# VH-VL binders against c7peq0, part 44

Target 1, 252 residues: c7peq0
Amino acid sequence: MHNKIYNSFIDRKAKGIKSFAVLIDPDKVNPADIADLAAKCTAAKVDYIFLGGSLVITNHLDECVQQFKTLCDIPVVLFPGSPSQVSRYADALLYLSVISGRNPELLIGQHVLSAPAVKKSGLEVISTGYVLIDGGAPTTVSYISNTTPIPSDKDDIAMCTAMAGEMLGMKVVFMDAGSGARKPITESMISRVASQVSAPIIVGGGIRDAEKAYLNCKAGADIIVVGNAIEKETSLIKEMADAVHAAAPVLK
Key: E = the ipSAE of ESMFold2; O = the ipSAE of OpenDDE; V2 = 0.75 times the mean of E and O plus 0.25 times the DockQ between their complexes.

## First folded at step 15 (VH-VL; framework fv_olinvacimab)

Design z4 (at its last look DockQ between E and O 0.94; V2 from the best seeds 0.82)
Fold by ESMFold2, look of step 15:
Structure z4 (fold): chain C 252 residues (1-252), chain A 120 residues (1-120), chain B 107 residues (1-107)
Amino acid sequence: as target 1 above (252 residues)
Amino acid sequence: QMQLVQSGAEVKKPGASVKLSCKASGYTFTDYYMHWVRQAPGQRLEWMGRINPYTGDTYYNEKFKSRVTITVDKSASTAYMELSSLRSEDTAVYYCARGVEYSGAYFDYWGQGTLVTVSS
Amino acid sequence: NFMLTQPPSVSVSPGKTARITCRGDNIGDKSVHWYQQRPGQAPVLVMYYDSKRPSGIPERFSGSNSGNTATLTISGVEAGDEADYYCQVWDVSSGHVFGTGTKVTVL
């Protein structure tokens, strides 16, 4: 149980194997549809289910986690938007510090308050440097976090932010354009970060087709996270998973 | 309202290069991927590559990768495709086609096409 | 590389239904898009993501995709539907791939 999910991140990265994660917002998912969604994720060989969002207004997180854990064997990883997104039934928690911003509450303040509950949960805790990238318009996360996203064309700022996070002990870097982003993160920025960071790199936000998922992997992303596009069209789960899994290059 | 207007027909000799233009109007040029697709006489459509006009990032069909260069001029809302080392089998109609907003999955608007004839 | 095969032609009487198939290995796992190309004209998108209809395309156009076959269906065929039809997918090995094309003839 010790570091099982994090070890899967680093083992797959070491082997050049790319991972696909489906992001599910407990406030938006219809509970009646979870069985079908779990079956589709299983059939597509989805590697992780990420649960959470930037706003979680409902108390249905525990129920959602338990349904997925009952219906499939895919690891359930919490992507918390607030301290209330802690469920003991999940497999791991991405413990996010918004290192791209200068809001002290999101850098460490909320962690100080949540740490006792997180520790008591028994969850695997994965220290995660969260890097918010401008997605072409203000997003829920940019408004709620009161933080300025890194501009989409400032590759060196993203690279230095991720590098510093890794040097400070972050185990994972999460580059996110935000839920509902218009613009996904550029392949250029992913490549620049990947050139200087050994930690697993999660990329999400604005990914709408299998081509972009594939190209993000080729640029150096280790884990691709898709939420909104799949909510609109669940048939994309298989196509995107296949594209991500096919992005295992032979280095020359 | 929306238009993709391509440059005129070209006649080239083998070994030459051709550079085609595609002028976009009626939408935000940098929000949509621009693709180039060709069609030889009596044959199927063949995708050559695309560019993200915002970043300049390109993605090419391996068949053409060594001979194709796709570029943009953001201020002129114009995409370009250059094909070098022309041969007679490159005789085709060349289309520019717009992807959807920040996605290259399918092509919802097409230019009128530009005939390129390669003959000796 | 990834191949999409279509019947070279389909003949249909006015008012009847044309079914245009696009075969590819496990094409049901891909998103399929369809284009109509009238003689001397650029292609026009008529279906995307298997079964979604663009604005301005009449309801008599529909699509499906499962297994190894995607199908574009045109009910109530009119003379103006006489054209070449191409399916298209994205594939890791080939990028964007178009089918061999189907000429629909309205007799």
Scores: ipSAE 0.715, ipTM 0.872, lowest interface PAE 1.7, mean pLDDT 90
Fold by OpenDDE, look of step 15:
Structure z4 (fold): chain C 252 residues (1-252), chain A 120 residues (1-120), chain B 107 residues (1-107)
Amino acid sequence: as target 1 above (252 residues)
Amino acid sequence: QMQLVQSGAEVKKPGASVKLSCKASGYTFTDYYMHWVRQAPGQRLEWMGRINPYTGDTYYNEKFKSRVTITVDKSASTAYMELSSLRSEDTAVYYCARGVEYSGAYFDYWGQGTLVTVSS
Amino acid sequence: NFMLTQPPSVSVSPGKTARITCRGDNIGDKSVHWYQQRPGQAPVLVMYYDSKRPSGIPERFSGSNSGNTATLTISGVEAGDEADYYCQVWDVSSGHVFGTGTKVTVL
């Protein structure tokens, strides 16, 4: 109903500011660790908390959202893998269409089913073109989506896909190598996409260090999303956040 | 079993170029970044740059960016570092070092080093 | 440019504890890694991500990092620990940066 989060994306992008998002799976995070995590995110000036998972087998989403909202002032953005992953307590929802694939369900089918609940939630809805990139190994996303990811070396395909998404009215492009991806998205692919897309570009999957986060930003990513690496090593939050915040885009 | 074997010592004149090799074995070559680090006599280690052997993407120390080129031959599991416009200050032992899997955080294995001597 | 400063040398008696510091602005916000380099040899990773030991590195090696100082601690120092030690971080301005190095001498 409002565009606060989306406006933050475009405003930051317009200013050349890069953003760091921590991805948290409500089913994997220990509630006892949320306070510490929130504190670290706050200290690191994390820009967004993305909540979501490919497979939500338990419904801890509301509780998780509420905990973070209570413990920090960082915007909480839902990154759902399914229509069931909606919480009215969040600040926004990335409404994902898997435009890299050709699965009608992920293009529009699931949206039709989830539309009433999403509308009822009152959440800010951000239409998002989700572009799945081959991460070198099967990921949960690949299994669930039953879609073929874009090969990691096909920059033009990624570019055209993102362009199409934008032209169809999607407000954000999310390039993802998937959770647990072995191979993160290349800077060349990011640059290629960024050269043709004006929408904010979110990049995630397989980012394991500050260097990669930084270089992705330099290549044209506007928001860097990291999950697995931080789950393993929470000390990386500050380091990666700092790297992202220090980054500036390369001339397009 | 994992090994990084570097090419032999080089003696060059100022202004010349040198190309060193680093052959990897015992692991999947394309799954790890390959870094080049040098050490002048009695000096600290100095990072020069790295390459993703899978994609060919490189990241260089700005200090060397204009003179260094890192490449790979995937079929030979070999990384190369070429340094041009050599100066006496380039006299050093040059190491190749494996990075973490698809990460450049740290270097877990090192080659034996290659001495490059630049003298008139 | 980002710089890491180490003491040039640390002397320690066998069985005692050696502490090698690595100073840098807000280094506590960075992942610090440590390398051991014996005379005439290539560096060897002895610590990564501040306090994690690679396989094969004795438990008597430990690491910490906070504020502006990272520290590699070697307890129960042995003759074989005599080497140069380098800290390393990544920085946006310079890429990977190594410390000035510390020569540890076992007396």
Scores: ipSAE 0.844, ipTM 0.922, lowest interface PAE 0.6, mean pLDDT 94
ESMFold2 (binder alone), look of step 15: mean pLDDT 94; pTM 0.954

Design z5 (at its last look DockQ between E and O 0.89; V2 from the best seeds 0.78)
Fold by ESMFold2, look of step 15:
Structure z5 (fold): chain C 252 residues (1-252), chain A 120 residues (1-120), chain B 107 residues (1-107)
Amino acid sequence: as target 1 above (252 residues)
Amino acid sequence: QMQLVQSGAEVKKPGASVKLSCKASGYTFTDYYMHWVRQAPGQRLEWMGRINPYSGDTFYNEKFKSRVTITVDKSASTAYMELSSLRSEDTAVYYCARGVEYSGAYFDYWGQGTLVTVSS
Amino acid sequence: NFMLTQPPSVSVSPGKTARITCRGDNIGDKSVHWYQQRPGQAPVLVMYYDSKRPSGIPERFSGSNSGNTATLTISGVEAGDEADYYCQVWDVSSGHVFGTGTKVTVL
């Protein structure tokens, strides 16, 4: 009943099964296209739909969640740009702390303000250590929030950050190059983090083809999240899902 | 004006090794994967492997994995491919080919090719 | 391993349409890319992601991909289109795979 989505992360990781998540921005998606998108995700056996985006001005989040829940059986997981982006119709919430940064508002401050509403929502809440990696261009979030990404070649800093987050109680590590990233996270950095972290690892940002999705899985990612490339070309859903599902780590 | 300039033709005996170079110019070398593709006379193109020049991460075709090594020198904007334990059937033109920005899905620019002849 | 098969040759009269097929098991689930190789030259990308044209490739080049067959179509064929053509995909088991190649002969 509780922890269903988190348990699916750890059960699949334990079996060496890699997962593919499609990230959809409810402010960008055309409601008329959701039925086709849900059908493509179902046909491709997409494991999760991550819903997240910018400011939610018009209640499009709730409508978007309900449409996907009606149109397919794929779990809908909130990936919020703000802790206030909550829909009780979703299956779970990634409750992100930006552990790679030194901004107290992104570490815990916004959570103090949102926690009563999050608790009241009844959602499964998944404690997620969010590790922002330099994606080849500064992001708006790094400027506005004074959050500096980990440099893309500092594998040990990313590893120590993820390790510390896990020791402090984070249940999931989310390594992200950021929305619109030019440069995806290197296989070397993923491998370094995976060598020291037992929590499920989500990797996203800048992944543009099936080969990169596959190689990220081989490097130790457990869940691959793709948004921008699929937004541009929905035919990639099947190819990327197939690549992720075909990947298997060496279990020894 | 982008260029991929490959090293000159080689003649080798069976059992030897060959190391080919591919010097890139006119673009940011570390932003694009570098692939090596060969073509035996009258045959199809055959992908051998690739490297991310930024991180050094490599991925090889299983057929060549035990014999091929791809490396880069970032400061010289140069990729290398070494093929060991050469056989007569390794006689081919060897191309370096650039992927697209942070993607290796297809090859949008190719070097001129280097003929390697392996003869007893 | 994943195999891509093309007809060895296609003959076409100038101004007519050449259709070059690339067959593979469930190739419609993959992104297909196409290269032109003139004699003695390196390959040149002419189509990517099934149907997208690189800058500088004329509109008479088009592509499609469904089921077990991808097709590169060249309408209004010119003498300069005489070349070998290769399809290419990425596959988990084989990496990047090229088709067997098709020689297009004009006339």
Scores: ipSAE 0.730, ipTM 0.872, lowest interface PAE 1.4, mean pLDDT 90
Fold by OpenDDE, look of step 15:
Structure z5 (fold): chain C 252 residues (1-252), chain A 120 residues (1-120), chain B 107 residues (1-107)
Amino acid sequence: as target 1 above (252 residues)
Amino acid sequence: QMQLVQSGAEVKKPGASVKLSCKASGYTFTDYYMHWVRQAPGQRLEWMGRINPYSGDTFYNEKFKSRVTITVDKSASTAYMELSSLRSEDTAVYYCARGVEYSGAYFDYWGQGTLVTVSS
Amino acid sequence: NFMLTQPPSVSVSPGKTARITCRGDNIGDKSVHWYQQRPGQAPVLVMYYDSKRPSGIPERFSGSNSGNTATLTISGVEAGDEADYYCQVWDVSSGHVFGTGTKVTVL
């Protein structure tokens, strides 16, 4: 039970299956639109619903999780920007350490504070190395985290960072250009990281079309996360999902 | 104000190579993918490939992958397309086209086109 | 290879409505874009993401996409609308794919 979602990550990765995740911000999504969104995700065979935001303004997390759990069978994975973004109704929690930065609070401090609540929640906890990549513009993540992202052209830094995370026992590597990123992560960087990391690799930020989603998968991403683009155009869910599902890794 | 200006017409023999240029102006060159699309006389448009001017990452149509090379000169805001082993069937107007910002879903601006004639 | 099929030609009288179809397997699951190409000119984007108009494109241009058919509709057709029109999608097997093109003739 406590490893179901993670086991799905590693199983799919082992089989060369690529996964598509829709990122939903509970504070931005209109409850009235959730039913339609859930239906579209189901129809598109979306693999995961990621729920979370960098800044939680309201407390609609539980309700949002419950709605999705009621409306579809897609696993709901919490992608929290803060320790308060925990819901026992979800299927798993990505427990993020911002390993691209040097903010001790984001490395361990907030984890210490949130640990009791997280443990009490009974959620599957997936230790995640969060690697923030420069997306070409300031993002909420950058402001909230007060960390300097890895430059978009520094593949080796990203690689070493991800390697370190994995060697420290983090089960998943999340490469993120941030919400609203102008520059998505390059295929070269993804390939570089993938060449040295065995853990599932999640890639998000600035992915706006099926081509980019597809190419990221080909480069080595195991899970593609899309939020903003879907919010703007829900019709992209199917297109991107199909592209991701059609992708296979390419060794570079 | 945004413009894509392509190099002039080319006449080549079979087996030769041609390198076309597309100079961009009026926007940040590295913020948009640059695509190359050709059109043979009386035929439909055919996508050849694209480049991310910022990273240099390329994506090619498999049909042309072995013969086409797309490059950029950032300092000159210029994209290049080189097609080798030319055949008569390569006779076409070649267009550069700007993709959407940091993506390539569609092409919002086009160059004027460059006619390449391949004949013995 | 993914293919997009368009009717070779559509004739329409001024003021009437022209409908240009683009057929492809499950094209409704893809984003369809449309380009207008006048004789001797480069293509011009006239519709993107099925139904969105670029700046400068009149409202009489509209688009839809469902099932296996996308449609560009031009209401109140004018002489200046005479052109070749191409649909375009992205496909994993082929990359960017253009339709066969439709010549719209204004009678």
Scores: ipSAE 0.765, ipTM 0.895, lowest interface PAE 0.7, mean pLDDT 93
ESMFold2 (binder alone), look of step 15: mean pLDDT 94; pTM 0.953

Design z6 (at its last look DockQ between E and O 0.03; V2 from the best seeds 0.00; counts 0 for: pae E 5.9 > 2, placed apart)
Fold by OpenDDE, look of step 15:
Structure z6 (fold): chain C 252 residues (1-252), chain A 120 residues (1-120), chain B 107 residues (1-107)
Amino acid sequence: as target 1 above (252 residues)
Amino acid sequence: QMQLVQSGAEVKKPGASVKLSCKASGYTFTDYYMHWVRQAPGQRLEWMGSINPSSGDTSYNEKFKSRVTITVDKSASTAYMELSSLRSEDTAVYYCARGVESSGAYFDYWGQGTLVTVSS
Amino acid sequence: NFMLTQPPSVSVSPGKTARITCRGDNIGDKSVHWYQQRPGQAPVLVMYYDSKRPSGIPERFSGSNSGNTATLTISGVEAGDEADYYCQVSDVSSGHVFGTGTKVTVL
């Protein structure tokens, strides 16, 4: 039970299946819209609901998780901006270390503080190497984390960072350009990382259309995460999901 | 799905210039480097240069640096290679190839090639 | 000026194993890539980063790299494997360097 979500990542990757995740910010989503979103996600065969935000302003996390769990059968995975954003009602937690930065608090400090609560939650904990990539402008993630993102054209740095994370025992690599990124992560960078990392690769930030989602999968992404674009236009859920599900990696 | 389509064969006189094109499709043009590689009859492959389509930054083989110019048109997803002061030794098939510019870079997709014949 | 040397030709019977070598000074410290070029066709990537196969390349293709020699191995050789094979590395001083090429003939 404690490895169900991670095992799904691994199994799907092994089969060459690409996955689509919808990112929802509990503080931004209108509760009245959750039913519709859940229905659209179900219809589009969305693989995961990622719940999380950079800023925790309100305490709507539990409610949001419970609503989605009630309305659909899609696994709900916590993608927290801070370790304090934990809900025992979710299916799993991505336990993020910002390995692209050099902030000790984001590497281990906050984990130490959150460890008791996370342990008590009973959640599946998935150790995740979070790799922040420059999206063309400072994002909320970069500002809040107080870390310098990896330049968008430094594929080798991203690769080495991901490799290090994997070798340290992190089970998943999350490459993120951040919410509202002007520039999504390049296919070149994704390909470079994928060539050296066996762990599932999650890619998010700045993906605005089905084509880019598809191409990122072809480049080596295993899971595509989209938030902002869907918030603006929910009709994109189906298009992007279909594109991702149709994709297969070109090189491994 | 991934395709690099090059312009047609060229016949040139010594001293002339030739400009070849390579149209990319099936991927984000600006996310990968574009390289030019040539092959004279019965000879090995020879790297000529590369360009980052996003920034326009170029890198050239020293052998060709004085005569080769690589450019791109982002709007058309097309890369160009111009070779000036043509010589008979420049007779070759010229390829464009997509590359990942990093330590240990390789070329994963190639155009069909363009024959350039230089003769008096 | 970094140089890669390959045997000019390798002959192999169908079903047997062909080994194509690529020699260079401390080539084991570099990433070696391999290309197949059939007559009249463009090169096709068949191996990258020493031992990784692109999608669509059969498992009977394998690669290794150590010391001063990289090797492309083709097991169970088929008629369709007849082609020229080139190794390639990237070098700081020389840029991207290709080997001299090996013609594989299937007897």
Scores: ipSAE 0.662, ipTM 0.872, lowest interface PAE 0.9, mean pLDDT 93
Fold by ESMFold2, look of step 15:
Structure z6 (fold): chain C 252 residues (1-252), chain A 120 residues (1-120), chain B 107 residues (1-107)
Amino acid sequence: as target 1 above (252 residues)
Amino acid sequence: QMQLVQSGAEVKKPGASVKLSCKASGYTFTDYYMHWVRQAPGQRLEWMGSINPSSGDTSYNEKFKSRVTITVDKSASTAYMELSSLRSEDTAVYYCARGVESSGAYFDYWGQGTLVTVSS
Amino acid sequence: NFMLTQPPSVSVSPGKTARITCRGDNIGDKSVHWYQQRPGQAPVLVMYYDSKRPSGIPERFSGSNSGNTATLTISGVEAGDEADYYCQVSDVSSGHVFGTGTKVTVL
């Protein structure tokens, strides 16, 4: 059976089960710390590990993926800065198109160049509509992408962008305030998007406390991604995971 | 073995001050918010204020802000609450409670409480 | 300031179900937490994030929150459940707000 990771997104959404993903930057993590991170993620019942960041040397990315897969059973999903950043050892790749922007290179151009190599990798490829939301200041991704984020109070623009992405074939919508965001995406915007798309919704950027993660799930997010706050304090992994999982229905 | 141990009962006259302590053990003191909550006889629980032991940042209920001071001693893993200009209405049991790390949104462990009696 | 109102008391027979309500404007948009306080004891967390049970709390405790009302439900009530129960939210302007409290009496 193919599409194991995508099917887990769909199955969990259908059951109302919310998921917590820890985002790890392979350029920032020390190899000596990976065993501790894997143990903490396992103990907290983290659902996915997302690996993403700046351009990395392929040896270090492969090593990070292999260490996590050896040390725990948590799926490792690539969240690359560009479509060509892959590791064949991962479980899946989020194949991101920046649909909120008007940069043709990030919409489809880089994908045309990378597609043969991505196909040869044998990875599960998940078509992902990436929607960049204003986080209170320009972020690294907004600068490097030459893309204006959707304003934080323009719920209808975010909703229409996500609808269009789904109609064009995107299997997942990723709403992101960006690395270093001063404020997370509003619950109002999440709710507006969730009311109009069936695709699983990933929400990230600027989430610094467990209550915000819980309220985002309550508003309609299916997967919560946290990286920056966890890098500063790994003790938050359990608290964040508990909050996200608390939004799930009571099992019978 | 997590524990919050509070100082003993106190009897005070109106106009005096009281300083209560709460010693934490069994966890990393600076990783979690500390709250102070009081309960007058027959009354509901009432939040007084909170401190982030790592930064020293405090947040107070406006009702008490002019009279309450919350501090920590990181090396002793101890939080303190001082309430000044005591009135008979301040007779209550005072609790310390640990808040969850990221927000302190709920109180997962409570001290045993300290009775403060204010009478003439 | 944000206010949470609970009924002062609920009487319930052993084995039956107690429902403790907590009312506040748009409380369904907030995360609600619940505490049990037995006579002479400190409060104990029995429910958080509307419906999640802490480790060690029996499955007969459940919670819900929608609209203007959050509810703590205790099924199969036992004598040991006789206590005061408080709901709590966090509010930007009011801080941490507790409900007025409900005394559950098991007859």
Scores: ipSAE 0.062, ipTM 0.654, lowest interface PAE 5.9, mean pLDDT 87
ESMFold2 (binder alone), look of step 15: mean pLDDT 93; pTM 0.947

